# VH-VL binders against NAD kinase (nadK), part 236

Target 1, 268 residues: NAD kinase (nadK), of Syntrophomonas wolfei subsp. wolfei (q0aze0)
Amino acid sequence: MKIILVNNRFKENTEKKAQEIAGQLSALNVEVIIDNGLDEPYAGTVDFIMVLGGDGTMLRAARRYGQRAIPVLGVNMGTVGFLSNIEINELAEYLPLILREEYSLEARMMLEVAVFQQQSLLTRVFCLNELLLRSNSPRMLSFALEISGQKLEPYRGDGLIVSTTTGSTAYSLSAGGPIADPQLDAFIVTPVASHIINKRPLVVSPEREISLHLLEEREAIIGIDGQIKMDFGAENRVLIKRAPHPLLMVNLKAKPFFTSIDRSLQRQ
Short names: E, the ipSAE of ESMFold2; O, the ipSAE of OpenDDE; V2, 0.75 times the mean of E and O plus 0.25 times the DockQ between their complexes.

## First folded at step 16 (VH-VL)

Design NN15 (from CC10 with light chain Q98Y; framework fv_ixekizumab; at its last look DockQ between E and O 0.86; V2 from the best seeds 0.80)
Fold by ESMFold2, look of step 16:
Structure NN15 (fold): chain C 268 residues (1-268), chain A 122 residues (1-122), chain B 112 residues (1-112)
Amino acid sequence: as target 1 above (268 residues)
Amino acid sequence: QVQLVQSGAEVKKPGSSVKVSCKASGGTFSSYAIHWVRQAPGQGLEWMGGIIPILGRADYNQRFKGRVTITADESTSTAYMELSSLRSEDTAVYYCARGHTWKTSHGYFDYWGQGTLVTVSS
Amino acid sequence: DIVMTQTPLSLSVTPGQPASISCRSSQSLLRDIGLNYLHWYLQKPGQSPQLLIYLGSDRASGVPDRFSGSGSGTDFTLKISRVEAEDVGVYYCMQALYTPLTFGQGTKLEIK
């Protein structure tokens, strides 16, 4: 059996803990690959992924591995977020179930984001929470939103968020979007500081295609999960679709989403 | 409490197709592979294939490749097995079963459907 | 494909006597983490199969403790310490390490 152990290299305790856990797993004849973000994603076949840390570390794991159909377990090491399932001090208790593959999975929709320059594909990336289009200057953007070829009235403002239901509790929420049940599949389209007073957040079928482009020359950026940033100009267009595969989140312990909302949001 | 309920018995002519349904209740459908196992009269059990519902991917016993199609509908918690180009040798009881895990390997079948008799005769 | 061979193919047992069924795999079913991917099922007359033993030796829920599984690698045994009338049926082993999943031929257990 082979496991990827994903940690955050900027937290001293997570590196030591990752080595400690790797030793425990090796004693059980489990091969461990540590991914602290410095190297390319491991390309070989693995059976399981453990994420040591908070929601940010899970977002990186999802971008790197979420399309590979590998179970991913969130292990909390500190402040409670939305994406962990068990606490670090419970891991030894749950290891037998992990090895026996006696756990359930929860699918979390991901976005496929394709950025074009004119007609040419420039890059394709996957994300768990959201794509952000925002101004990179003091001036507002003027931009077009299309949903499955249907052109909406032009937008003016600081930008736009296209999120998954998992991302509904992240930047989309701060911009006025709804909290969504992460077991639903949907896009949530949330304007950021819209100059057009009646632009409301939209909840959109996951089968739609969403397209964005600028209507005038402005410095803009595309943000991915708050962790990746790309320049975006009038020559660019972005296409957003439901990713081919969901993130396969491991469920070992019941984590009630609704009863934990206030506590989890206070930690953001 | 997990239950698998299959569609009723069918009588088919050689060369036709049959589609058997398997509706799951009492659990998380997408987390567990659904398997199809057949048993000809007086014979043992034979694995035909299975589907990983969370991925929409089926794996098949090569013995049946080209004739069997396994699908799942997550919205109705139902798996389907379709066997085409039926022959008299395909007369059997067809079972669905739930594996304990999400993939088609490693699984033990902790829940079984009641079976569906398919009779192929002229 | 992994061939599963059961012996005997039929056995007749006086109530209260023990019974033993062997299952041999053409390849090892043991992973390096110490798990054997061999499972046992009972099919009672007129019924669907039901799980008895999984991962070589673990008893399924509701299975009486007179049933036990043992063995590792290529050789596995199902034992019934004291056969009862309700144990009549056909017993199958199944390997699940590699697809296609394969069953043994079955062992028919009858009461004398």
Scores: ipSAE 0.715, ipTM 0.876, lowest interface PAE 1.7, mean pLDDT 91
Fold by OpenDDE, look of step 16:
Structure NN15 (fold): chain C 268 residues (1-268), chain A 122 residues (1-122), chain B 112 residues (1-112)
Amino acid sequence: as target 1 above (268 residues)
Amino acid sequence: QVQLVQSGAEVKKPGSSVKVSCKASGGTFSSYAIHWVRQAPGQGLEWMGGIIPILGRADYNQRFKGRVTITADESTSTAYMELSSLRSEDTAVYYCARGHTWKTSHGYFDYWGQGTLVTVSS
Amino acid sequence: DIVMTQTPLSLSVTPGQPASISCRSSQSLLRDIGLNYLHWYLQKPGQSPQLLIYLGSDRASGVPDRFSGSGSGTDFTLKISRVEAEDVGVYYCMQALYTPLTFGQGTKLEIK
């Protein structure tokens, strides 16, 4: 059995814990790879991914490994969030279940984000939470939104968020988006400070495709999960689709989503 | 309580195809593999294949030489097994079973369907 | 494919007496993490198979403690300490370490 430990490269305590856990797993004849900010994702085949940290670490792990259809367990290490299933002090208790593969899985839809320069693909990224298009200046953006070829009225505002239901409790929420059931697959399109007062978020079928491009020469930025940033200009287009594979999140213990929303949000 | 309910008995002619359904209830359908096992009259058990519904990925016993197709519909919590080019030797009771793990390997079958008799006769 | 060999193929037991069934695999079913992927099923007359023992030695829920599994690697044994009338049926071992999953021939247990 081979397990990847993904820890928070910016928190030394998570690295230390990863090493400790690696030692424990090795003693059980489990091969362990620690991803503490590897330049490239580990390319070998693995059976299980354990994320040590918070939501940010999970987002990184999802982007790096989510397309492999491997079970991913979030282990919280003191950070309040939505994406961890167990606490670090519970790991020992659940480790036998992990090794015996006695756990349920929850599929979380991911985004496939493709950024183009004219007709050329610049980058393709899978992400768990959201794609953000925002102005890089105090001035509003004008941009076009297309959904499955349907051209909506031009948007004017600071930006736009295209989020998964998982991401509904992230930046989308702060921007006024709805809280969505993570078990539901859908896009949430949330305007950021729209010029049109009360511009409503859209809930869009995961079967549709979303396209964005600027309608004027402005400096803009594409953000992915709050961790990837790239310049976005008039010559660029972004295409957003449902990722071909969901993130397979391990569910070792029940975490009632709706009853924990307030608690989790207040602590962020 | 998890239950697997299979479709009714089938009588088929040689060369035809049969599709058996297995509806799961009382659990999380997508989280566990569904397997198909058949048993010819008076014979032992034979694994045909399994599917991981959450991935839509199926693994097959190559002894069937591509005659078996296993699918799953998550919206209805139903797995299907289609066997084509039926032969008299395919006369058997076909069982669906749930694997305790999401994988088609490593799992044991903790719940079984009631079985579906498929009779192949000219 | 992994070949599973059960012995005996049939046995007749007096109620209250013990029974033992052997299962051998053509390759080791012991994984590096120390788990044996060998499972036992009972198919009672006219019924679907039911899980008895999993991972070599663990009893399934509801299975009486008179049933026990032992062994490791390639040699496994199912034991019934005191056979009862309700234990009549065909017992199968199954390996699940490798695909395709494979069963033993089955062992028919009858009461004398």
Scores: ipSAE 0.847, ipTM 0.922, lowest interface PAE 0.7, mean pLDDT 94
ESMFold2 (binder alone), look of step 16: mean pLDDT 92; pTM 0.952

Design NN16 (from CC10 with heavy chain G56S; framework fv_ixekizumab; at its last look DockQ between E and O 0.91; V2 from the best seeds 0.81)
Fold by OpenDDE, look of step 16:
Structure NN16 (fold): chain C 268 residues (1-268), chain A 122 residues (1-122), chain B 112 residues (1-112)
Amino acid sequence: as target 1 above (268 residues)
Amino acid sequence: QVQLVQSGAEVKKPGSSVKVSCKASGGTFSSYAIHWVRQAPGQGLEWMGGIIPILSRADYNQRFKGRVTITADESTSTAYMELSSLRSEDTAVYYCARGHTWKTSHGYFDYWGQGTLVTVSS
Amino acid sequence: DIVMTQTPLSLSVTPGQPASISCRSSQSLLRDIGLNYLHWYLQKPGQSPQLLIYLGSDRASGVPDRFSGSGSGTDFTLKISRVEAEDVGVYYCMQALQTPLTFGQGTKLEIK
């Protein structure tokens, strides 16, 4: 059995814990790879991914390994969030179940984000939470939103978020988006400080495609999961689709989503 | 309590196809593999294949030489097994079973359907 | 494919007496993490198979303690300490180390 440990490269305590866990797993004849900010994702085949940290670490792990259809377990290390399933102090208790593969899986829809320069693909990224288009200046953006070829009225505002239901409790929520059941597959399109004061978020079928481009020469940026940033101009387009594979999140312990929303959100 | 309920008995002619359904209830359908096992009259058990519903990925026993197609509908929590080019030797009781793991390997079958008799005769 | 071989193929036992069934695999079913992917099933007359023992030695829920599994690697044994009338049926071992999953021939247990 081979397991990848993904820890928070910015927190030394998670690295230390990863090493400790690696030692424990090795003693059980489990091969361990530690991803503490590797330049490239580990390319070898693995059976299980364990994420040590918080939501940010999970987002990174999802982007790096989510397309491989490998079980991913979030192990919280003292942070508040929605993407961890167990606490670090519970790991020992659940480790036998992990090794025996006695766990359920929850499929979380991911986004496929493709950024183009005219007709050329610049980058393609899979992400768990959201794509953000925002102004890089104090001035509003004008941009076009198309959904499955349907052209909506031009948007004017600071930006736009296209989020998964998983991401509904992230930046989308701060921007006034709805809280969505993570078991539901859908896009959430949330305006950021729209010129239209009551511009409402859209809930869009995962079968549709979403495209964005600027209608004027302005400085903008694309943000992905709050971790990837790239310049976005009038010559760029972004296409958003449902990723072909969901993130397979390990469910070892039941976590009531709706009863824990207030607690989790207040602590963020 | 997890239950697997299969479709009713079938009588088919040689060369035709049969599609058997297996509806799961009482659990998380997408989290576990569904397997198909058949048993000819008076014979042992033979694994035909399995599917991982959450991935829509199926594995097959190559002994069937591509005659078997296993599918799953998550919206209805139902797995299907289609066997084509039926032969008299395909006369058997066909079982669906839930694997204890999400994968088609490593798991044991903790729940079984009641079985579906498929009779192939001219 | 991994070949599973059971012995004996039939067994007649007096109630209250012990029974033993052997299962051999053509290759080791022991994984590096120490798990044996060998499972035992019982198919009672006119019924679907039911799980008895999993991972070589663990009893399934509801299975009486008179049933026990042992062995590792390529040699496995199912034991019934005191056979009862309700134990009549065909016993199968199954390997789940790799696909295709394969069963033993089955061992028919009858009461004398």
Scores: ipSAE 0.854, ipTM 0.927, lowest interface PAE 0.7, mean pLDDT 94
Fold by ESMFold2, look of step 16:
Structure NN16 (fold): chain C 268 residues (1-268), chain A 122 residues (1-122), chain B 112 residues (1-112)
Amino acid sequence: as target 1 above (268 residues)
Amino acid sequence: QVQLVQSGAEVKKPGSSVKVSCKASGGTFSSYAIHWVRQAPGQGLEWMGGIIPILSRADYNQRFKGRVTITADESTSTAYMELSSLRSEDTAVYYCARGHTWKTSHGYFDYWGQGTLVTVSS
Amino acid sequence: DIVMTQTPLSLSVTPGQPASISCRSSQSLLRDIGLNYLHWYLQKPGQSPQLLIYLGSDRASGVPDRFSGSGSGTDFTLKISRVEAEDVGVYYCMQALQTPLTFGQGTKLEIK
């Protein structure tokens, strides 16, 4: 059996704990790969992923491994977030169930994002929370949104967020979008500081294809999960659709979404 | 309280096909593989294949040479097994079963349907 | 394919006496983490199979403690310490290490 431990290399506590857990697993003849974010993603076959840390570390794990159909367990190291399932001090209790594969899975929709320069594909990335299009200057953007080829009236404002339901509690929320049940598959399209009052947030079928491009030459940025940044200009367009595979989140311990909303939003 | 309820008995002619349903209730459908096992009269159990509903991915016993198709509909919590090009040797009781885990290997079958008799005769 | 061989194929047991069923696999069912992917089922007359023992030795919920499983690797044993009338049926072992999942031929247990 092979497990990846994903941690945040810039937090000494998580690095030390990852080494401790790796030692415990190795004593049980489990092969352990530590992914601290410095190296390329491990390319070999693995059975399970443990994420040691908060929601940001889970986002990195999802981008690196989410399309590989590997169960991913979020292990909280402090403040309770939206993407952890168990606490670090509970891991020993649950380890036998992990080895026996006695857990359930929850699917979380991911976005597939394809960025083009003119007709050429520049990059294809996946994300768990959102794509952000935003201005990279003091000036507003003028941009076009198409949903399955249906052209909406032009947007003007600071930008736009295309979020999964999982991402509804992240940047989309700050921009006025709704909190969505993560069991739903949907796009949430949230304008950022729109000049046009009738540009309300949209909830869109996950079967749609979303397209964005600028209508005027401006310096803009595409952000992915708040962790990847790409320059975006008038020669670019981006296509967004549901990723081929959801993130497979492990459930060992019940974490009711609705009764936990206020606590999770008050992270500190 | 997990229950697997299968469709009723079928009588078929050689060369035709049959589609057996398996409706799950009382549990989370997508988290567990659904397996199909058949038993010819007076004989033992034979695994036909299984489906991982959360991935819509099926694995098959190659003995059936592509005659079997296993699907799942998450909206109705129902798995289906279709066997085509029926032969008299396909006369059997067909069971669905739920594995304890999400994938088609490693699982033990903790819940079974009542079985569906398929009779192939001219 | 992993071949599963059960012995005996039938047995007749006086009530209150023990019974033992062997199951051999053509290759080891043990992973290095210490788990054997071998499961046992009972099919009572006229019924669907039911889980009896999983992972070689663990008793399924509601199964009486007179049933026990043992063995590792390629050789496994199901024991019934005191056979009762309701134990009549066919016992199957199944490997789940890899697909295709395969069963033993079955062992018919009768009272007499």
Scores: ipSAE 0.712, ipTM 0.872, lowest interface PAE 1.8, mean pLDDT 91
ESMFold2 (binder alone), look of step 16: mean pLDDT 92; pTM 0.953

Design NN17 (from CC10 with heavy chain D59Y; framework fv_ixekizumab; at its last look DockQ between E and O 0.89; V2 from the best seeds 0.77)
Fold by ESMFold2, look of step 16:
Parts: sequence; C-alpha cells; structure tokens
Structure NN17 (fold): chain C 268 residues (1-268), chain A 122 residues (1-122), chain B 112 residues (1-112)
Amino acid sequence: as target 1 above (268 residues)
Amino acid sequence: QVQLVQSGAEVKKPGSSVKVSCKASGGTFSSYAIHWVRQAPGQGLEWMGGIIPILGRAYYNQRFKGRVTITADESTSTAYMELSSLRSEDTAVYYCARGHTWKTSHGYFDYWGQGTLVTVSS
Amino acid sequence: DIVMTQTPLSLSVTPGQPASISCRSSQSLLRDIGLNYLHWYLQKPGQSPQLLIYLGSDRASGVPDRFSGSGSGTDFTLKISRVEAEDVGVYYCMQALQTPLTFGQGTKLEIK
C-alpha cells in the first residue's frame, strides 16, 4: 500500500509530525511519499492521500492530485476549516479503517480552467475553490461573460469570481456570494465590486461552459484558489468547465456542513 | 440500513437481452462498488462484473466476452446489468451486491439483493 | 484468474459437533500490509448469500462467535465450533485480491 502525505513545509512542527506519521505508517508496511510542495507531484500509483493541515494545504493537494481518482483525507492540525474530516490526535484510531479501505467518499466538483492566447491553448489548471479575474491596476475592468455561448451584458468592475460550491465560503463569500451546500454541483458566478447594479451573483449548472475575456486593454490577473496567479490581457480568453473528475474526499467521521459553519467562518 | 431491491423475474428467448435493475436504499450509494453475481440452478456463484458509481466506471469478467453492460444512475441510486445474446446456459438467478469499498477489488459483499431469476427458453 | 478450491464439497454433521471447511487459492491473497483478501459467505436454502467472515478472520455483524476464520496466504479455514440447525446451507469462499473476483465451488452443510 502507498500513501502520499501532504504537508505545509513552512511550519516546523508540521514537518516533525509528518515524519512521525510516516514512521507509524512504515511500521505497518505502508510506503509513504511526503509532498511538502518542493518537488513535482508524485507521478506513480498511490492508494490514498493524507493532507496534514488546513484548507490551504487541501487546495494544493486537490490541484496536484484531484484528477487522479485517489481518496483524500483532511487531517486537522489546529484551526478547524471546511475541508478536514478528523483531528491529528484521532489518526491512530482511524488507521485500521484507512488500511482496510472502510470509509465513505464524498465527491467535490472541481473547475477545469483553460487559458488561451488568441486561439492557442496557453495553460490548463484545475482548482477546488475558485477562479478569480481581477484588475491589476486602480482602473476597473470591462469584460465579457459567456455562458454556453450566451453573451451576457458587459461587466464593469473590479472583476469576477467563478467558484464551485466548495468555494462558496471562500473569496466568493467575501464578494457577496451565497454559502452553498458543497454536496451540490454548480458554478457560483460572483461579481467583484460591479458598477452595474443588476449584476447579481448567478448559480449555474455544472454542465455549462463559462468564458471570460476583456473588452478593453487592461492589466488583469487570473487567480486560482488564491494560490496561483497568471497575467491576463486583451489577447487572452479563459474557458471554465467542470473538471473531468471530482475530488474524492474521505469521510471517516461525521462532519455536518451546516453545524460547523459559524465555527469555521469565525477562523476567517 | 442498506437494502438492495432487484427487478422481477424474466423469461427470455435465445438471442435477446435482459436488463436487471438493483435499487439501493438506506445508505450512501455513490461510495461503494455494486457487483453482479449469477448462480445457475444447482450451481455455484459466478462474478460477472461491477461498477464504481462515483466514477461511472465498470469492470467486467472477460468470460462473458463483452455481452455484459453494467451502468449506474446516482440520481435514483439504481444499478443495472444488461446481458445480451442470451443462451440457454444463461438461465440463472442474478444477484446484485454492494462491496464495502469504492473500488471493485478488495471488496467483501455486505449487502445482497434478493436475486432475479432469468429463464432463457424458446 | 485466481482459482479457489474448497474441501470438502459436502459435509454432514451431527448437531452440536464442530465443522471445518478448507479454502485454497492458486495465488497468495496476502498483501504486505497484513491483510488477506479472502471472504466467506453462507447461502441458506432459498436465500441470497450473506457475509460471514471477511479479510480472512473478521466476523460480519450479527454472526455468532461460534464461527471463526483462520489462515493466510493460500490456505484458509472456516470453523463452526458447534453446528446448529440454522447453519444449514452452502458456504462459499471468495477472493477479492484482484478482478475477476472468484468463488470456491461451495460446501454444502447438512444436519445428520
């Protein structure tokens, strides 16, 4: 059995704890690959992924491994977020179930983001929370949104967020979007400081294709999960679709979304 | 509590096809592989294949030479098995069963349907 | 394909006496993490199969402790310490290490 252990290398005790857990797993004849973000994602076949940390560490794991149909377990190391399932001090209790593959899965929709220069694909990336289009200057953007080829009236403002339901509690919430049940599959399209009054957040079928491009020459950026940034200009277009595979989140312990909302949001 | 309820008995002619349904209730349908097992009269159990509903991927016993198609509908929590080009030796009770895990290997079948008798005769 | 061989194919047991069923696989079912992917089922007359033992030795929910599984690798045994009337039926072992999943031929248990 082979497990990837994803951690945050910038916290000293997190590295120590990852080594301790790797030792415990190795004693059970589990092969452990540690991913602290320094190296390329492990390319070989694995059975399971453990994420040691908060929501940010889970976002990195999802981008790196979410399209590979591997179960992913969030293990909380401190502050409760939205994406952990068990606490670090419970891990030993749950290890037998993990090895026996006795757990349930929850599918979480991901975005596939394709950025084009003119008609050529420049890059493709996946994300769990959201794509952000925003101005990279004091001036607002003028941009076009198309949903399955249907052109909406032009947008003017600071930008736009296209999020999953999982991302509804992240930047989309700060921009005025709704909190969504992460068991729903949908896009949530949230304007950022729109100067057009009738531009309300939209909830859109996951089967739609969403495209964005600038209507004027401006310096903009595309942000992915708040962790990746790309320059975006008048020569670019971005296409957003539901990713081919959901993130497979492991459920070992009941974590009802609604009973945890206030506690998790107080962290933010 | 998990229950698997299968469609009713069928009588079919050789060369035709049959589609058996398996409706799951009382649990999380998408997280667990659904398997199909048949039993000819007076004979043992034979694994036909299975499906991983959360991924929509099916896996088959090659002994059936492509005659089996397994699908799942997550919105109705129902799995289906279709057997084509029926022969008299396909007369059997067809069971669906739920594996304890999400994939088609490693699983033990902790819940079984009641079985569906398919009789192939001219 | 992994071939599963059960012995005996039939067994007649006086009530209250023990019973033992052997299951052999053509390949090891033991993974390096210490798990054997061998499961046992009972099919009572006129019923669907039901799980008795999983992963070689663990009893399924509701299964009396007079049922036990043992063995590792290629050789496995199901034991009933005191046979009761409700134990009548056909016992099957199944390997789940790899697809296609395969069953033993079955062992019919009868009361004499």
Scores: ipSAE 0.668, ipTM 0.855, lowest interface PAE 2.0, mean pLDDT 91
Fold by OpenDDE, look of step 16:
Structure NN17 (fold): chain C 268 residues (1-268), chain A 122 residues (1-122), chain B 112 residues (1-112)
Amino acid sequence: as target 1 above (268 residues)
Amino acid sequence: QVQLVQSGAEVKKPGSSVKVSCKASGGTFSSYAIHWVRQAPGQGLEWMGGIIPILGRAYYNQRFKGRVTITADESTSTAYMELSSLRSEDTAVYYCARGHTWKTSHGYFDYWGQGTLVTVSS
Amino acid sequence: DIVMTQTPLSLSVTPGQPASISCRSSQSLLRDIGLNYLHWYLQKPGQSPQLLIYLGSDRASGVPDRFSGSGSGTDFTLKISRVEAEDVGVYYCMQALQTPLTFGQGTKLEIK
């Protein structure tokens, strides 16, 4: 059995814990790879991914490994979030189940984000939470939103968020988006400080495609999961689709989403 | 409690195809593999294949040489097994079973369907 | 494919007496993490198979303690300490180390 430990490269305590866990797993004849900010994702085949940290670490892990259809377990290490399933102090208790592969899986829809320069693909990224288009200046953006070829009225505002239901409790929520059941597959399109008062978020079928481009020469930024940033200009387009593979999140412990949402949100 | 309910008995002619369904209830359908096992009259058990519904990926016993197709519909929590080019030797009771793991390997079958008799005769 | 060989193929036992069934695999079913991917099923007359022992030695829920599984690697044994009338049926071992999953020939247990 081979397990990847993904820890928070910015928190030394998570690295230390990863090493400790690696030692424990090795003693059980489990091969362990530690991803503490590797330049490239580990390319070898693995059976299980354990994320040590918080939501940010999970997002990183999802982007790096989510397309491989490997079970991913979030292990919280003292942070508040929505993406961890167990606490670090519970790991020992659940380790036998992990080794026996006795756990349920929850499929979380991911985004496939493709950024183009005219007709050329610049980058393609899979992400768990959201794509953000925002102004890089105090001025509003004018941009076009297309959904499955349907051209909506031009948007004017600071930006736009296209989020998964998983990401509904992230930046989308702060921007006034709805809280969505993470078991539901859908896009949430949330305006950021729209010029139109009370511009409402859209809930869009995962079968549709979303396209964004600027209608004027402005400096803009594309953000992905709050961790990837890239410049976005008038010659760029972004295409958002449902990723071909969901993130397979491990459910070792029941974690009621709606009953705990207030607690989680208050702590963020 | 988890239950697997299969479709009813089938009588088929040689060369035809049969599709058996297996509806799961009482659990998380997508989290566990569904397997198909058949048993000819008076014979032992033979694994035909399995599917991981959450991935939509099926695995087959190559002994069937491509005659078996296993699918799953998550929306209805139903797995299907289609066997084509039926032969008299395909006369058997066909079982669906749930794997205790999400994988098609390493697991054991903790729940079984009631079985579906498929009779192939001219 | 991994070949599973059961012995005996038939067994007649007096109620209250012990029974033993052997299952041998053509290759080791022991994984590096120490798990044996060998499972036992019982198919009672006219019924679907039911899980009896999993991972070589663990009893499934509801299985009486008179049933026990042992062994590791390539040699496994199912034991019934005191055979009862309700134990009549065909016992199968199955390897789940790799696909295709394969069963033993089955051992028919009858009461004398």
Scores: ipSAE 0.778, ipTM 0.888, lowest interface PAE 0.8, mean pLDDT 94
ESMFold2 (binder alone), look of step 16: mean pLDDT 91; pTM 0.946

